# Ledger of designs, part 3: VHH binders against Probable cyclic nucleotide phosphodiesterase syc0937_d

Target 1, 255 residues: Probable cyclic nucleotide phosphodiesterase syc0937_d, of Synechococcus sp. (p05675)
Amino acid sequence: MVEDFAGDAMTLSIAQITDLHLLVDPQAALRGCVTTPRAAAVFGNLKQRSPDLLLLSGDLSEDGSPASYERLRDWVEELGCPAIAIAGNHDQPERLTEICGRSPFMGEPVYSIQGWRIIALDSYQPKRIDGRLRGDQLDWLDQRLGEDSSPTLLMLHHPPVLIGVTKMDAIGLKDGPEFLEVIAHHQQVRLVLSGHAHQAFIQGRGLTTFLGCPATAMQFDQPELPAGWRSLELEPDGSWRSQIHWVDTDSIHFA

## First folded at step 21 (VHH; from e4 with H101F)

Design g1
Fold by ESMFold2, fold request of step 27:
Structure g1 (fold): chain B 255 residues (1-255), chain A 119 residues (1-119)
Amino acid sequence: as target 1 above (255 residues)
Amino acid sequence: QVQLQESGGGLVQAGGSLRLSCAASGFKFSNYAMGWYRQAPGKEREFVATIYSGGSTYYADSVKGRFTISRDNAKNTVYLQMNSLKPEDTAVYYCAAGPWFRQFSYNYWGQGTQVTVSS
């Protein structure tokens, strides 16, 4: 056996959680879903998994309250792995920054880890439910992708592709075609992760795979499904595996 | 309340140097991206430099190699060191701040400080 392997690259374990819709009152419901206990159960699952990186793909708070972000901060700090958070249409970006803006939360939009680049994109639009990346961010992305051909994962809140659900497609990424044009020039973009739709989906376009993550809160396609989250295993050669996990909140008491 | 206060502007000869400072208050400074923009007479405001909360920097092509952005989180201050100044660097320079994850979406702006480069 050879000793002292130079550059022994390891599988990168990533967890994606999205659409937590936390509320100031941890027992408050949104559409019949008590969102805080569901998110807490997912964090319990994440602790057992011990991912290398946590991706939080938006709608982390429903009401934008400081208390909801403080709860999120405390869970992420206890988990201890690096975390990258983006805002969804329900979030308050300044409060997210104030409360969740220090280690283990990353403070940079580009993160290189174990042979991959992870790039966070901001599709948040003030006072709107749909998303937009805007030309300045798209130009910036194009330049970042032109500098480095490492396998790349992009994360944004709003799906940049039509998912075949009329209501969700109407409130998706408004400049999705412009985004798709940018990434078409960069074959190293292997994965594009999103939330917003409260359901899993998968679509391929060339060498890029688009993955929608189910919510920790309610699922829109199958409302009886429990909290969901996604695990990813990434290899240095750009190959990857993904799995959806469903987390039962059996601790709910019935009377 | 959020406050950004620029200082250090002035008149300088071409080829000279100048250091701008921006003192910040009213937010957790280390959590925010900080940046500099400038506006010359008759022109739109343009990007100069950004420093993310994680420490990485990004510069406009027109200033790369001549300008350096830095921050001192203990003093809640961002700096712009401007070397090899040219007459085309003449502008009002603005300090800005925004959420670190927002791509150049600065929410807070200072009043500006005038930099004038004469030859």
Scores: ipSAE 0.613, ipTM 0.810, lowest interface PAE 1.4, mean pLDDT 90
Fold by OpenDDE, last read:
Structure g1 (fold): chain B 255 residues (1-255), chain A 119 residues (1-119)
Amino acid sequence: as target 1 above (255 residues)
Amino acid sequence: QVQLQESGGGLVQAGGSLRLSCAASGFKFSNYAMGWYRQAPGKEREFVATIYSGGSTYYADSVKGRFTISRDNAKNTVYLQMNSLKPEDTAVYYCAAGPWFRQFSYNYWGQGTQVTVSS
């Protein structure tokens, strides 16, 4: 069964945030990065933009603490739009679900929204940094894609493609080739969003575009860059636009 | 402590019906996806049905049209209505729970309830 969002044939505005790496102590720093103020600044920016849908593509918490997820919950509730949140390798899936499991957080893997299909995938592996979808989920995805030809956006935490950074590629999606084989048979897949890489990237294969998203936390190999997020505009005809946004965090104080 | 307790299993003739229940405790039930699995003798455990926290459902092809999964969040209970039962449905039926996005990797499991369908 697919969850259908009511709406007119209008442009769907999506915000993707990823790799927040929130900590139990809101003043604590991860490798010199004050993750909480940076994430807060991004949410402040999102409130001004009022997206229709928020996608959280994992690594929401660094330590899996209840406090980190409660803080995220409060920000998302204040933002007031529906949110789809999946786990990254740093998350605690059950605790994430306990705290961020009801409205405005959605609880389905498949959605139909304004002419698009959105499918959330799980690449989380317990006690591992790298990701894997596994055969049963790949079969499930193939079946879901076989039943609906609407333009489709897929979301997972680990990049399913090599991005050309050796250290990141070593901890990406291990069954990426298998995933790519599945989606190669489904031309309606227009976008594949991921986190984990802490940097933006873009790759194209056929009609499918793979998009990496900067982190609200630190940017890998670019520590001078501030918190980032990605906007998407999805049109009912399957066309789309995307942009990276950077949020100045220099003047942000979080007590 | 997380607990899942199945009930409602038993012996039934082919073409008959059973209703399984799974009582849950120790977690925020309404936020979790709930599932039913079964394991027949000498076979691997197989997926039967899932109901997500949002209410959507999925079924194995072998039970589509015959089984219905539902939930009562006020009672922290998930149900499996099994109609038109076949001998091939004979198995231990397990209740499972997990995040909706971990639908293939539930961490919470019950002890199971035996369902036997005679020809």
Scores: ipSAE 0.847, ipTM 0.920, lowest interface PAE 0.5, mean pLDDT 94
Fold by ESMFold2, last read:
Structure g1 (fold): chain B 255 residues (1-255), chain A 119 residues (1-119)
Amino acid sequence: as target 1 above (255 residues)
Amino acid sequence: QVQLQESGGGLVQAGGSLRLSCAASGFKFSNYAMGWYRQAPGKEREFVATIYSGGSTYYADSVKGRFTISRDNAKNTVYLQMNSLKPEDTAVYYCAAGPWFRQFSYNYWGQGTQVTVSS
């Protein structure tokens, strides 16, 4: 039997990808960005890093096509680690579930691993760009957080805080203040991850850090930046580190 | 086209038991979360129980310890075992389905089955 002798073997390695905006035609462009090759390059990077958990925080498909979700499924299956995928405002939630609803995709909103809890939240609103969590989901979250004080990472598509960009803030999480009220009484919430904004950001509030992840597709703040993704290293004591990775499409291929 | 068909409702004395079934078709059953909801006359529909595609369950406080949700992916069927029934459990019971992350916004619903608990 292979034994684990190193403390680093208990470090939880997480990759977050978001806003892939895949299209039925893998050569199609969105705002001048051919989104499929960029996502493919990121998955090449992920294979080299071998994360313990993949978080897909929404806007996985631009057009909701079966072909786009099938491509995503195949990439995630090839990577082989557990994945938690939620819908963003561009997604078709039923198609995502039909095509990406089996192992390694997780089918539960709460995932406990290596002393952390990972909780996925649904901010998707049919036919809207902005997000909302709703009172019933917020009550549910409050109950989940009250039951377990383990270090906790929350994931949702829409940023729950203002990021200082007027157009993005107008289409963020509409019940962000209600969300912030809920988590204010749960000090174990260390991280809140989001996508949607197509840019990196970091904000602190109490013991909680809010992290925005850049897109694998186009970036809204700096259009010259390539595909991006986030790595996290989580320790059992609740400490963590995060790094943003930028991936040139010419450096990684899926032949 | 998605179809959910409940069965197993009926009249039962307080303290008794019933087992509801919901046969599902038109989607990959094992990929979806399944739930039971109920609506009493003159009241809003309320949550009863959910079983996620990963197998874990979540119950309303009013039914914990008395009701058990389960699923059989080979038969595309979800069940609700209802024990220690009370008159306040009288309602039409609906089967619902959706993506696990949409647990508060399911959009597939059955036609319902009546459960009546007599004193």
Scores: ipSAE 0.697, ipTM 0.850, lowest interface PAE 1.0, mean pLDDT 91
Fold by ESMFold2, look of step 26:
Structure g1 (fold): chain B 255 residues (1-255), chain A 119 residues (1-119)
Amino acid sequence: as target 1 above (255 residues)
Amino acid sequence: QVQLQESGGGLVQAGGSLRLSCAASGFKFSNYAMGWYRQAPGKEREFVATIYSGGSTYYADSVKGRFTISRDNAKNTVYLQMNSLKPEDTAVYYCAAGPWFRQFSYNYWGQGTQVTVSS
C-alpha cells in the first residue's frame, strides 16, 4: 500500500547547463560550432521538461558581450523557474550581474529547497583560465556545511578533481586538494557539479559524486556530439539520479 | 562612474552604537552583493559583513551578534548597525560592492569612514 501525505517533500527536478559560449553574433561560430542555436535548442528542451531549478555553471558568454547576456536573460525569464548562475573563465562578471542579476536569477550563494542545500562557489579568477576558490571562501564553505547537515549539492565552474585529460587538468581548480579536504569533513555533500571540461564525467569519492556536465556548445572529448545538458532528480533522503541529454539542432530546422 | 559614499562614522564611547550608511550609484544596486570591510592602523583590511542581493547575510566571527548589515534597494543604500562597540572596532570602515558569485572579491570600494571607539 502507498501512502501519500499532503505537505511532504517531493522529488526536486534540476537542470544543469554549462559552457554555452554565447557570442554577440548569434550566427558566429567558435571552433566550428555555432553556439547560440545550440543553446536555444537546449532551452526549448527545458521548457518541455519544466525543471524546478536551473543551474548555470559558467562560461555562459564567450565574448562577455551585453547582447549575449541579454539573450541568456530572455531565455531564462521565458523558462520562468529559479536560476542559479556562476561565472566561468570566459565570462565578464559585472555584465552578467548587471543584465542577469534579478529574478528569476537567484542573488544568493546558498539556496535551500525540498530538504536539499544548493551552494554556488566562485572559482573565477580575473584574467586567468584556471580556477581557485581561495582560503576565505573555503572557510566560508566549511562554516556553511558545519551549520546544516541537509543533503548538499555544490556547484563550481572548474572541476575540483583531475579528470585524466592533461590539458584540462592543467587549467582546472588549482586549490582542488584544499577543497577536497574541506568537504571530506562533511558527509552530507552528495554532489559536486562542474563545467569547463566540455565533457561528461562521473567520479566517486566516499559518499560524494563529482559530475562533469557536457557543454551546450562543442564537446572536447567527442566533437561530433551535439549540445548536451544534465538533468538531476533529488529525493528528500539524499538519494539522487542523473541523466545526460543530447539535443540535435539539425532536427529543429525541419520542425 | 560607480560611486560608494560612506557616512555615519565618528567618535563613540565603548558600549555605544553607531549606524553607518553607504549610498551607491552607477550600477543596478539591487543586482549586487554589498559588504563592509574595515582597516585598523597597522593592520590589513578585514572582512566585516556581507549582504547578498537576495537578502541573506554573513558576518565575521568578531562582530556576530553586535553588528547588523541591511540594505534598502529603493534608496540604493546599505547600512551597518554597530552595537556594543569595543575599542578593537576602531578602524576605517569601507563599503564594497560586487557580483554575489564573486565571493570576497568585491570590485567597487568606497573611500571609507572613520569609526573611533574610546575606552
Scores: ipSAE 0.672, ipTM 0.862, lowest interface PAE 1.5, mean pLDDT 91
Fold by OpenDDE, last read:
Formats: sequence, C-alpha cells, structure tokens
Structure g1 (fold): chain B 255 residues (1-255), chain A 119 residues (1-119)
Amino acid sequence: as target 1 above (255 residues)
Amino acid sequence: QVQLQESGGGLVQAGGSLRLSCAASGFKFSNYAMGWYRQAPGKEREFVATIYSGGSTYYADSVKGRFTISRDNAKNTVYLQMNSLKPEDTAVYYCAAGPWFRQFSYNYWGQGTQVTVSS
C-alpha cells in the first residue's frame, strides 16, 4: 500500500535538508563548525518559506545522541509540515526512529503527493561510511516503480552517481551502478535526491536528474559557505524547479 | 532490553488458518515498522509481510491474498493472520522490528514460532 496525501493538483513545495551533524552539545563544533546554530538558522529560513514537505536525507546527527534528535524533532514539530527522515552513515537509525517517529514525521517509504510519487530509500550500512541499497531493496524499488507511472522523486543519503570528487566518490553508494540500471527502466523517475556529499551537484541521465544537496553543516568543497538547503517545486505534470539556499547565522535567529 | 516474542504457531491442516502474534517490548513500538519473516528447513529466511508505522502493508507474492499483517499499538503487538495455509507455508515464523526506512535490515528479531501445515 502507498500512503496518499490528500491534496489538489497544486505545486508541491519541498525542502531538502541534509548533513546537519547535530551534536549532543549545542555549542560543540565539528571541524570548527558549530552545527546547531547552523541548523537552527536553516529551520528559521524554512519557517519563512513554509514548505509542504520536508525531506531529511540523513546524517542528521553526528553522534547519534538522543539530545541531537530531540532538538531536530522540536524544530520539525515547530515547522509543522510533514517530514520524511532517513538515516545517513552517522545516524543511529533506531534512536532516530524512537525520537523522530511520530507526526509530523512520516513512517512510510512511499507516498503519493499532488501527482508525484516520493520514495525514500535506505543506503545506511552499519559501521560503514559508504552506502549500499542491496539487491532486495533494489528489487523492491523496481517493483514499486512498476506499479505507478507518476513522476517520481527518490531520496537516499549516499549519492548514487560519481560526482567527480575522489574522496567522496570512494564513500558513495557502492551499488550505484545497479541502482542506475533499475531506474533506467523507469522513466517516471525525474529526481534523485541525496546528501552525504556536503555540496550541491546536478547530473542528468535521460529524464532523471540527480541532485546533491549542500550540507546544513560544513561544506567540503567550499568551507567558507554557510549552511545550505535545497528547495524544490514539483508540478503535477512532472515538471520541477530547484534552488539552493544559503543561510547565514547572522541573518536570522532561531531558538 | 528489546524483546520480541512470537506465539500462535502450531500444526494445522492444509486450507486451515492460524493467527500469529508478536509481543514487543523495549522500544517505542508505534514508531517502528514490524515484519514477519519465515524460514523453512534448508531455505533462506524470507520476507512474508511488513506493516509500517504509518500503517501501510506489504506482502510477499507467495502470501498475498492469504495472509494479513496488522498491529495493535496499544498492546505493542503485531499479528499475522494466515488463511488458506499450504504445506509450503511450513516454516519457523519470525517477527522483526526496525525503522520504516530499514525495512530490509531490521535489527530486532524474535525467536520464532513453528508453523507446520500438513497435507
């Protein structure tokens, strides 16, 4: 079964955030980056935008602490829109689910929303930095994509494509080629969102666009850049727009 | 401590019915996806059914139309209603729990309950 969101054929506004790397101590820094204020600033910006759906594509916590997830939960609850959260390699999946497992957090892998299908995939591997979907999930995905021809957005943590950064490509989705083979047979897949890379990228293959999202925490390629997130506007006809947003902690205050 | 305890297994004739239960504790049950798996002798463990925290269900093709997975969050229990049982359904049935997005890698498992379907 697929979870259907009630709504008219309107533009679906989506916000993607990723790689928040929240810590137990809100004043603690990761690689010189105090991640909590950055995340707070992003959520402040999201409140101003009021997206219809929030996608959290992993690495939400750096240390997997309850406090980090509770902080995230509170921000998401305050934002008030439905949220789909998956785990990255830094997350503790069970704890994430324990704390961020009720409304507005959604608990389904497949949604039909305003003419689009949204499918969340799990690339998390215990005790590994790199990702893998594995054959059973790929088969599942293929089956799901065979059931509905609506324009589809896929979300996973690890980029399934090479982005041209050696160190990042080394820790990407290991069964990326297999994933690409699956979606190549399903032209309705219009967007594949990922995190993990800590940078924006765009890559096209056929009718599918692969979008990397800047990190809410530090950017790897441009560490001088502030917290980032991605907005998407999805039209019922399968067309879409996307924009990168940068949020400076000096610009807004969020408590 | 996480605990999953299956019950309701037994011997049944082909065409019969069984209802399995899995009592869960040690985690926030309502936030988790619950699944049933089975393992026949000499076979790999296979997926039977999953019910997500949101309530959606998925079934293996081999059990579609015959099995129904459901949950009672108030009782921290997941059920598997098995109708029209076949000898091929003979297996140890396991309940599992995990995040909805980890549906292929559940971390919590029960000890299993034996289901035997005689011809």
Scores: ipSAE 0.847, ipTM 0.919, lowest interface PAE 0.5, mean pLDDT 94

Design g1
Fold by OpenDDE, look of step 21:
Structure g1 (fold): chain B 255 residues (1-255), chain A 119 residues (1-119)
Amino acid sequence: as target 1 above (255 residues)
Amino acid sequence: QVQLQESGGGLVQAGGSLRLSCAASGFKFSNYAMGWYRQAPGKEREFVATIYSGGSTYYADSVKGRFTISRDNAKNTVYLQMNSLKPEDTAVYYCAAGPWFRQFSYNYWGQGTQVTVSS
């Protein structure tokens, strides 16, 4: 079954945040980056934007601490929109589920929202940096895509495409080719969102666009850049727009 | 500690019904997806049914229309109503729990309960 969100045929406003790498100590820094204030600034910006849906595409926590997830939960609750959160390689999936497993966090992999289908996928592998969906999930995805022709957005943590950064490509989705083969048979897949790369990218294959999202934490290629997030406007006819946003930590704070 | 305990298995004739239960403890049950898997002798463990924390359900094609997965969060229990049982349904049935997004990658498993369907 699919979770259906009631709504008129209107533009769906989505915010994607990823790679927050929150720590137990909100003042702690990861590689010189104090991740909590950056995330707070992003959520402050999101409050001003009032998205209809928040997508959290993994690496929400760096240390998997309860405090990190509780902080995230509180921010999401304050934001007041539904949220879909998946795990990245730094997350503790069980703890994430324990703390961020109820409203406003949604607890299903498939949604129908304002003419779009949104499917969340899991690429997390225990004790690994790279990702894998595995055959059973790929089969499941194929079946889900076979049953509904609505324009579809897929979300996973690890990029399923090579982005041209050697270090990142080495730790991407290992069964990316298999994933691409599956979605090649389903033209309704319009967007594939990912995190992990700590940078924006865009690639097109057929009718499908692959979008990378900058990190809320540090950016890998451009460490001077602030916290980033991605907005999407999804139209009922399957068209969409997207934009990268950069948030200065000095301008907006979120408690 | 996490614990999943299956019950309700047994011997039943073809066309009969069984209701499996799985009592869970040691985790926030209502936040987790719950699933049933089964393993027949000499075969790999296979997916039977899943119920997510949001309430949506998915079934293996082999059991669609015959099996129903449900949950009672107040009792921390997931159920599998099995109707119109067939000999090929004979297996050890395992209860599983995990994050909803960890599709087909449950991290908690029960010890299993034997279901035998006779011809």
Scores: ipSAE 0.844, ipTM 0.914, lowest interface PAE 0.6, mean pLDDT 94
Fold by ESMFold2, look of step 21:
Structure g1 (fold): chain B 255 residues (1-255), chain A 119 residues (1-119)
Amino acid sequence: as target 1 above (255 residues)
Amino acid sequence: QVQLQESGGGLVQAGGSLRLSCAASGFKFSNYAMGWYRQAPGKEREFVATIYSGGSTYYADSVKGRFTISRDNAKNTVYLQMNSLKPEDTAVYYCAAGPWFRQFSYNYWGQGTQVTVSS
């Protein structure tokens, strides 16, 4: 921007949502959770809060159907802020790209915004539940981090650290140690966001904080919890704040 | 049916230039990342350049500063401008397309166009 406008702040306000598990049928349930109304309620919350950037960290559709991605697209377009989406293990990458690959969805893996770099990483593996970044992407990441020391947020679907839940750790990021080795040489990496685990977590390693985001759908650690999402506020100096939000859909009045 | 059709290959003297084109159809071109790869006889296919749907570019070290990737979304076409060509650039060049977030894992490939650089 050439000039500041009312509403432009130095603080970058981010919303992360993940593991929406949308289905063709908006009334369909997964494990007792009707996923579409939960995601819709979260988008209602996001509209009220007006974030600067939306991060969609994978498993956006359960069945990879065009209808599920069209629903997501329409919600994101209505929200009107830039969005960065990646695939989780349930997604169909080509349909996600075909339907959601245009503005306001951002089509680049590296963004510089308000003093931060946001880098999206691809841990998706065709026909697999677990994730992998692969050597070529890890080399690429190392080069990108070596070029710029701005505070950096990384986003990937599969947690790159063990979270202490045996089943989830078995299907996490298989080359997590290699990833950790790469980022250990780059102190500007302040945040690493993930989904997949359907629960909140926080772990520190050196100057880097790893944040897991709860699902908009079902939560695996406490099934009674409602839809969840994460807000982040990032300052140009590399400091940040984060909060988990829970959205109850049982008593929402639409009138 | 997705189709990627390369053109512009041929024989060129070392130090010369060529411009490769790749016409795309069967998908929403502006939504996809596009790339160029090359394969010399007896060698593995190697990355040359990528241009994302948002316009940013990345290059292999061996071609950085000599090659330029660009795209024209109105014509569904990606280009590779190849300057200061060397004999080691001799290869079949392939156009590739895929989701921007599927980094270095493209789904669609062209048939290739031969580039031969003579000394």
Scores: ipSAE 0.631, ipTM 0.847, lowest interface PAE 1.7, mean pLDDT 91
Fold by ESMFold2, fold request of step 27:
Structure g1 (fold): chain B 255 residues (1-255), chain A 119 residues (1-119)
Amino acid sequence: as target 1 above (255 residues)
Amino acid sequence: QVQLQESGGGLVQAGGSLRLSCAASGFKFSNYAMGWYRQAPGKEREFVATIYSGGSTYYADSVKGRFTISRDNAKNTVYLQMNSLKPEDTAVYYCAAGPWFRQFSYNYWGQGTQVTVSS
């Protein structure tokens, strides 16, 4: 039986995973969570889903070890879809680049696909937990958005909005107001994805929706929840839908 | 150890051309973004051009249309073709490298090469 792919071929299927906190020892626990089996279960789920694009929005490794990035690389290569990976505050950006810097990992901050633009932003600050985009990156973003009015999805590690959790808001994006001012001038920005907070959230501001993705590791808002990830379906006309998926750690494993 | 070595600087008449080269070693060159920056006497170092590992480019407004950045991954070398040079382009030019997503926050820098444009 052959299904008609014309409609699905125009819909862009995206998976977002974040805050994997992988460790050199795949059996090590962090805050009571054995992070590697949780990430492996999520990759099993992704394989069944077959997304068109994988977004990895930071804190991919807890300890920045080569072994943790090699494990991530191997999983992404086995999955076989293009991936955009950025650093979170726990990552080592050079090591991430050395190990996860070739196909299927993409190497450009702006990616145009199926009527959308995907723009990756760097909120990483060396030796800090909080994030910052800086004026030069914000000017660059403003210019990129001014060049093209296609529906746009932005990805960064640190939430650029207050989420209502005092501890998380204290270590969020420090120049969030400056970022919000930039995107307020560009109505084509439909989605802004982030991680860092280890919990799902949704906030609207004008035509823009801010989506926080739960961790594949531990969740801070509801510690009993298992590994999580986000799916997105984007249409060429700029409409979209999203869903959070929760994955049992013992359902599927990658070796 | 990471090493960036610039060459091709010198003296040139206004309206002329120069081609800068930067040979890189000590990292997986094709995985990194490469860039050129410049610093005129008494001024802050400023962005000139970037070429990402995926091949796309980005230029400062002041050089757009006159300068072209390119890379040869087989030779681990990035180039800056500088045409229609103006006295305002006089500066020390630095080669830089970093992860593609580190917007203007490159970690590795060359020692610089002097470009002097005479009127």
Scores: ipSAE 0.723, ipTM 0.872, lowest interface PAE 1.0, mean pLDDT 91
Fold by OpenDDE, last read:
Structure g1 (fold): chain B 255 residues (1-255), chain A 119 residues (1-119)
Amino acid sequence: as target 1 above (255 residues)
Amino acid sequence: QVQLQESGGGLVQAGGSLRLSCAASGFKFSNYAMGWYRQAPGKEREFVATIYSGGSTYYADSVKGRFTISRDNAKNTVYLQMNSLKPEDTAVYYCAAGPWFRQFSYNYWGQGTQVTVSS
């Protein structure tokens, strides 16, 4: 069963944020990066944009602390739009669910929204940095994609493609090739969003575009860059647009 | 302390029905996906059904159309209505809970309840 959002087919505005790496102490820095102010700035920007849907593609917390998730919850609640949050390798999935598990956080892996299917996948592996979807989930995905031909956006934390950065590719989705094999048989998959890489990237395979998202925390390849997020505009005909946004903490304050 | 306790199992004739219940405690029930799994003798544990925190459901092909998973958040209980039972449905049925996005890796499990379907 898929939850359908009622309404006229129109442009769906999505914001993706990822790799917030929030800490228990909002003033603490991770490798010199004040993650909380950066995330706050991003949410400030999001409030101005008023997306229809917020996608949080993991590594929301660095330390898995309740406080980090509570802070995130409060921001998302204030933003007010529906949100889909998955865990990255730094997250504590149960605590994330305990704190960020009700409205506006949505609690299902598959949605039909304004002509698109949104499917969230879990690549989290306990006690591992790298990701894996595993056979059962891949079979599930294949079945889900087989039952509906609507343009589809997939979200997972770990990039399922090699991005050409050795250290990142070493800790990417280990069963990426298997994932790619599955979606190769489903041409309705138009977008595959991921986090974890702490940088934007774009790759295309057939009709599928793989998009990496900048982190709200530090950027690995360009540490001088501020907090980032990705916007998407999804059209009912399966076309889409995307843009990277950079948010300076000095320019936007979230209170 | 997380607890899942199954009940409602028993002996039933083929074509009959059973309703399993799983009472949950120790976690924010309404935020979690709940699932049913089963393990037949000498077989691996297999997925039966999941109900997500949002209320949507997913079923194994082998039980689709016969089984219905539901939940009562006020009672912290998940149910499995099993109709048109077959001998092949004989198994220990386990209740499981976890984040909706971890539907293939639930961490919370009950002790199970025996369901036996006779010919």
Scores: ipSAE 0.849, ipTM 0.920, lowest interface PAE 0.5, mean pLDDT 94
Fold by ESMFold2, last read:
Structure g1 (fold): chain B 255 residues (1-255), chain A 119 residues (1-119)
Amino acid sequence: as target 1 above (255 residues)
Amino acid sequence: QVQLQESGGGLVQAGGSLRLSCAASGFKFSNYAMGWYRQAPGKEREFVATIYSGGSTYYADSVKGRFTISRDNAKNTVYLQMNSLKPEDTAVYYCAAGPWFRQFSYNYWGQGTQVTVSS
């Protein structure tokens, strides 16, 4: 027989968006990029995709304004799936929490869904561009990974590996080596997602793959590229696949 | 204006129990992680327990199984139930609040309440 259905596995569909750099004025530009329409176009794409979980990996607002976070909140509420939002170096953490701190936004660092663990990590440093996880958080992470061997996805804003771009590597995760030491003891860590770099990248280390997500705003490696976002499909056995999507605002009608 | 006000500290015999409360105002309490830290004389402030807005809890190894953190979002209050107290638990206990993703880097702190555990 061609078809034998002894049981079904459930695929987990995740969307990652990052580096939206929203501004108080939705028509304002940053470095020639009008960031709000680009983010809106990505949310239009997400609605058609209907992910099970949305990951917002930082730099959600450029100016930390209440209006920018209210706009983000409204888009996420309209999408209607659970969301995990962390701060990047441009964000204002308290305003993000005040405005985007209730359902559908999740409010805890470890989230179990469909056989996977999603762990959000805080690389934000007040008044700095670069990131750091710190020893107390790294010890906490090691303990969390030691308690549960389920396939695990980690999310942080700053890339924990060098990506080969001098300017971005200078402002990446400063304790990346310490982080890598921690996860080396835990083979269930399959994916580590980041933003910050405004470009896609992929690096493997053992069973762990590090994925950089392009911005919804401007891309630093290829400035002519449109808004980008990442989709992931995760299987209960720890396998996964990923795709980058580019969203041209000229091709999107907002009515 | 954010305010955190601890209460419930005092003198207690080893093996006894004490319940700390922390009343919060000036922020959307249900959106925030709440925590307890303590500082003994001559030592650095150390983590005791955290409860996240999503409900999960985490404890320092030294208090796990003896202390329970809980919250009442309707009263904007976080609690620390401390059982089986030891002289080593003697410290000023501080309530803290912050964004859930800002682990161990809370923005808001109370003035502290003294807990003294006698042998």
Scores: ipSAE 0.648, ipTM 0.848, lowest interface PAE 1.6, mean pLDDT 91

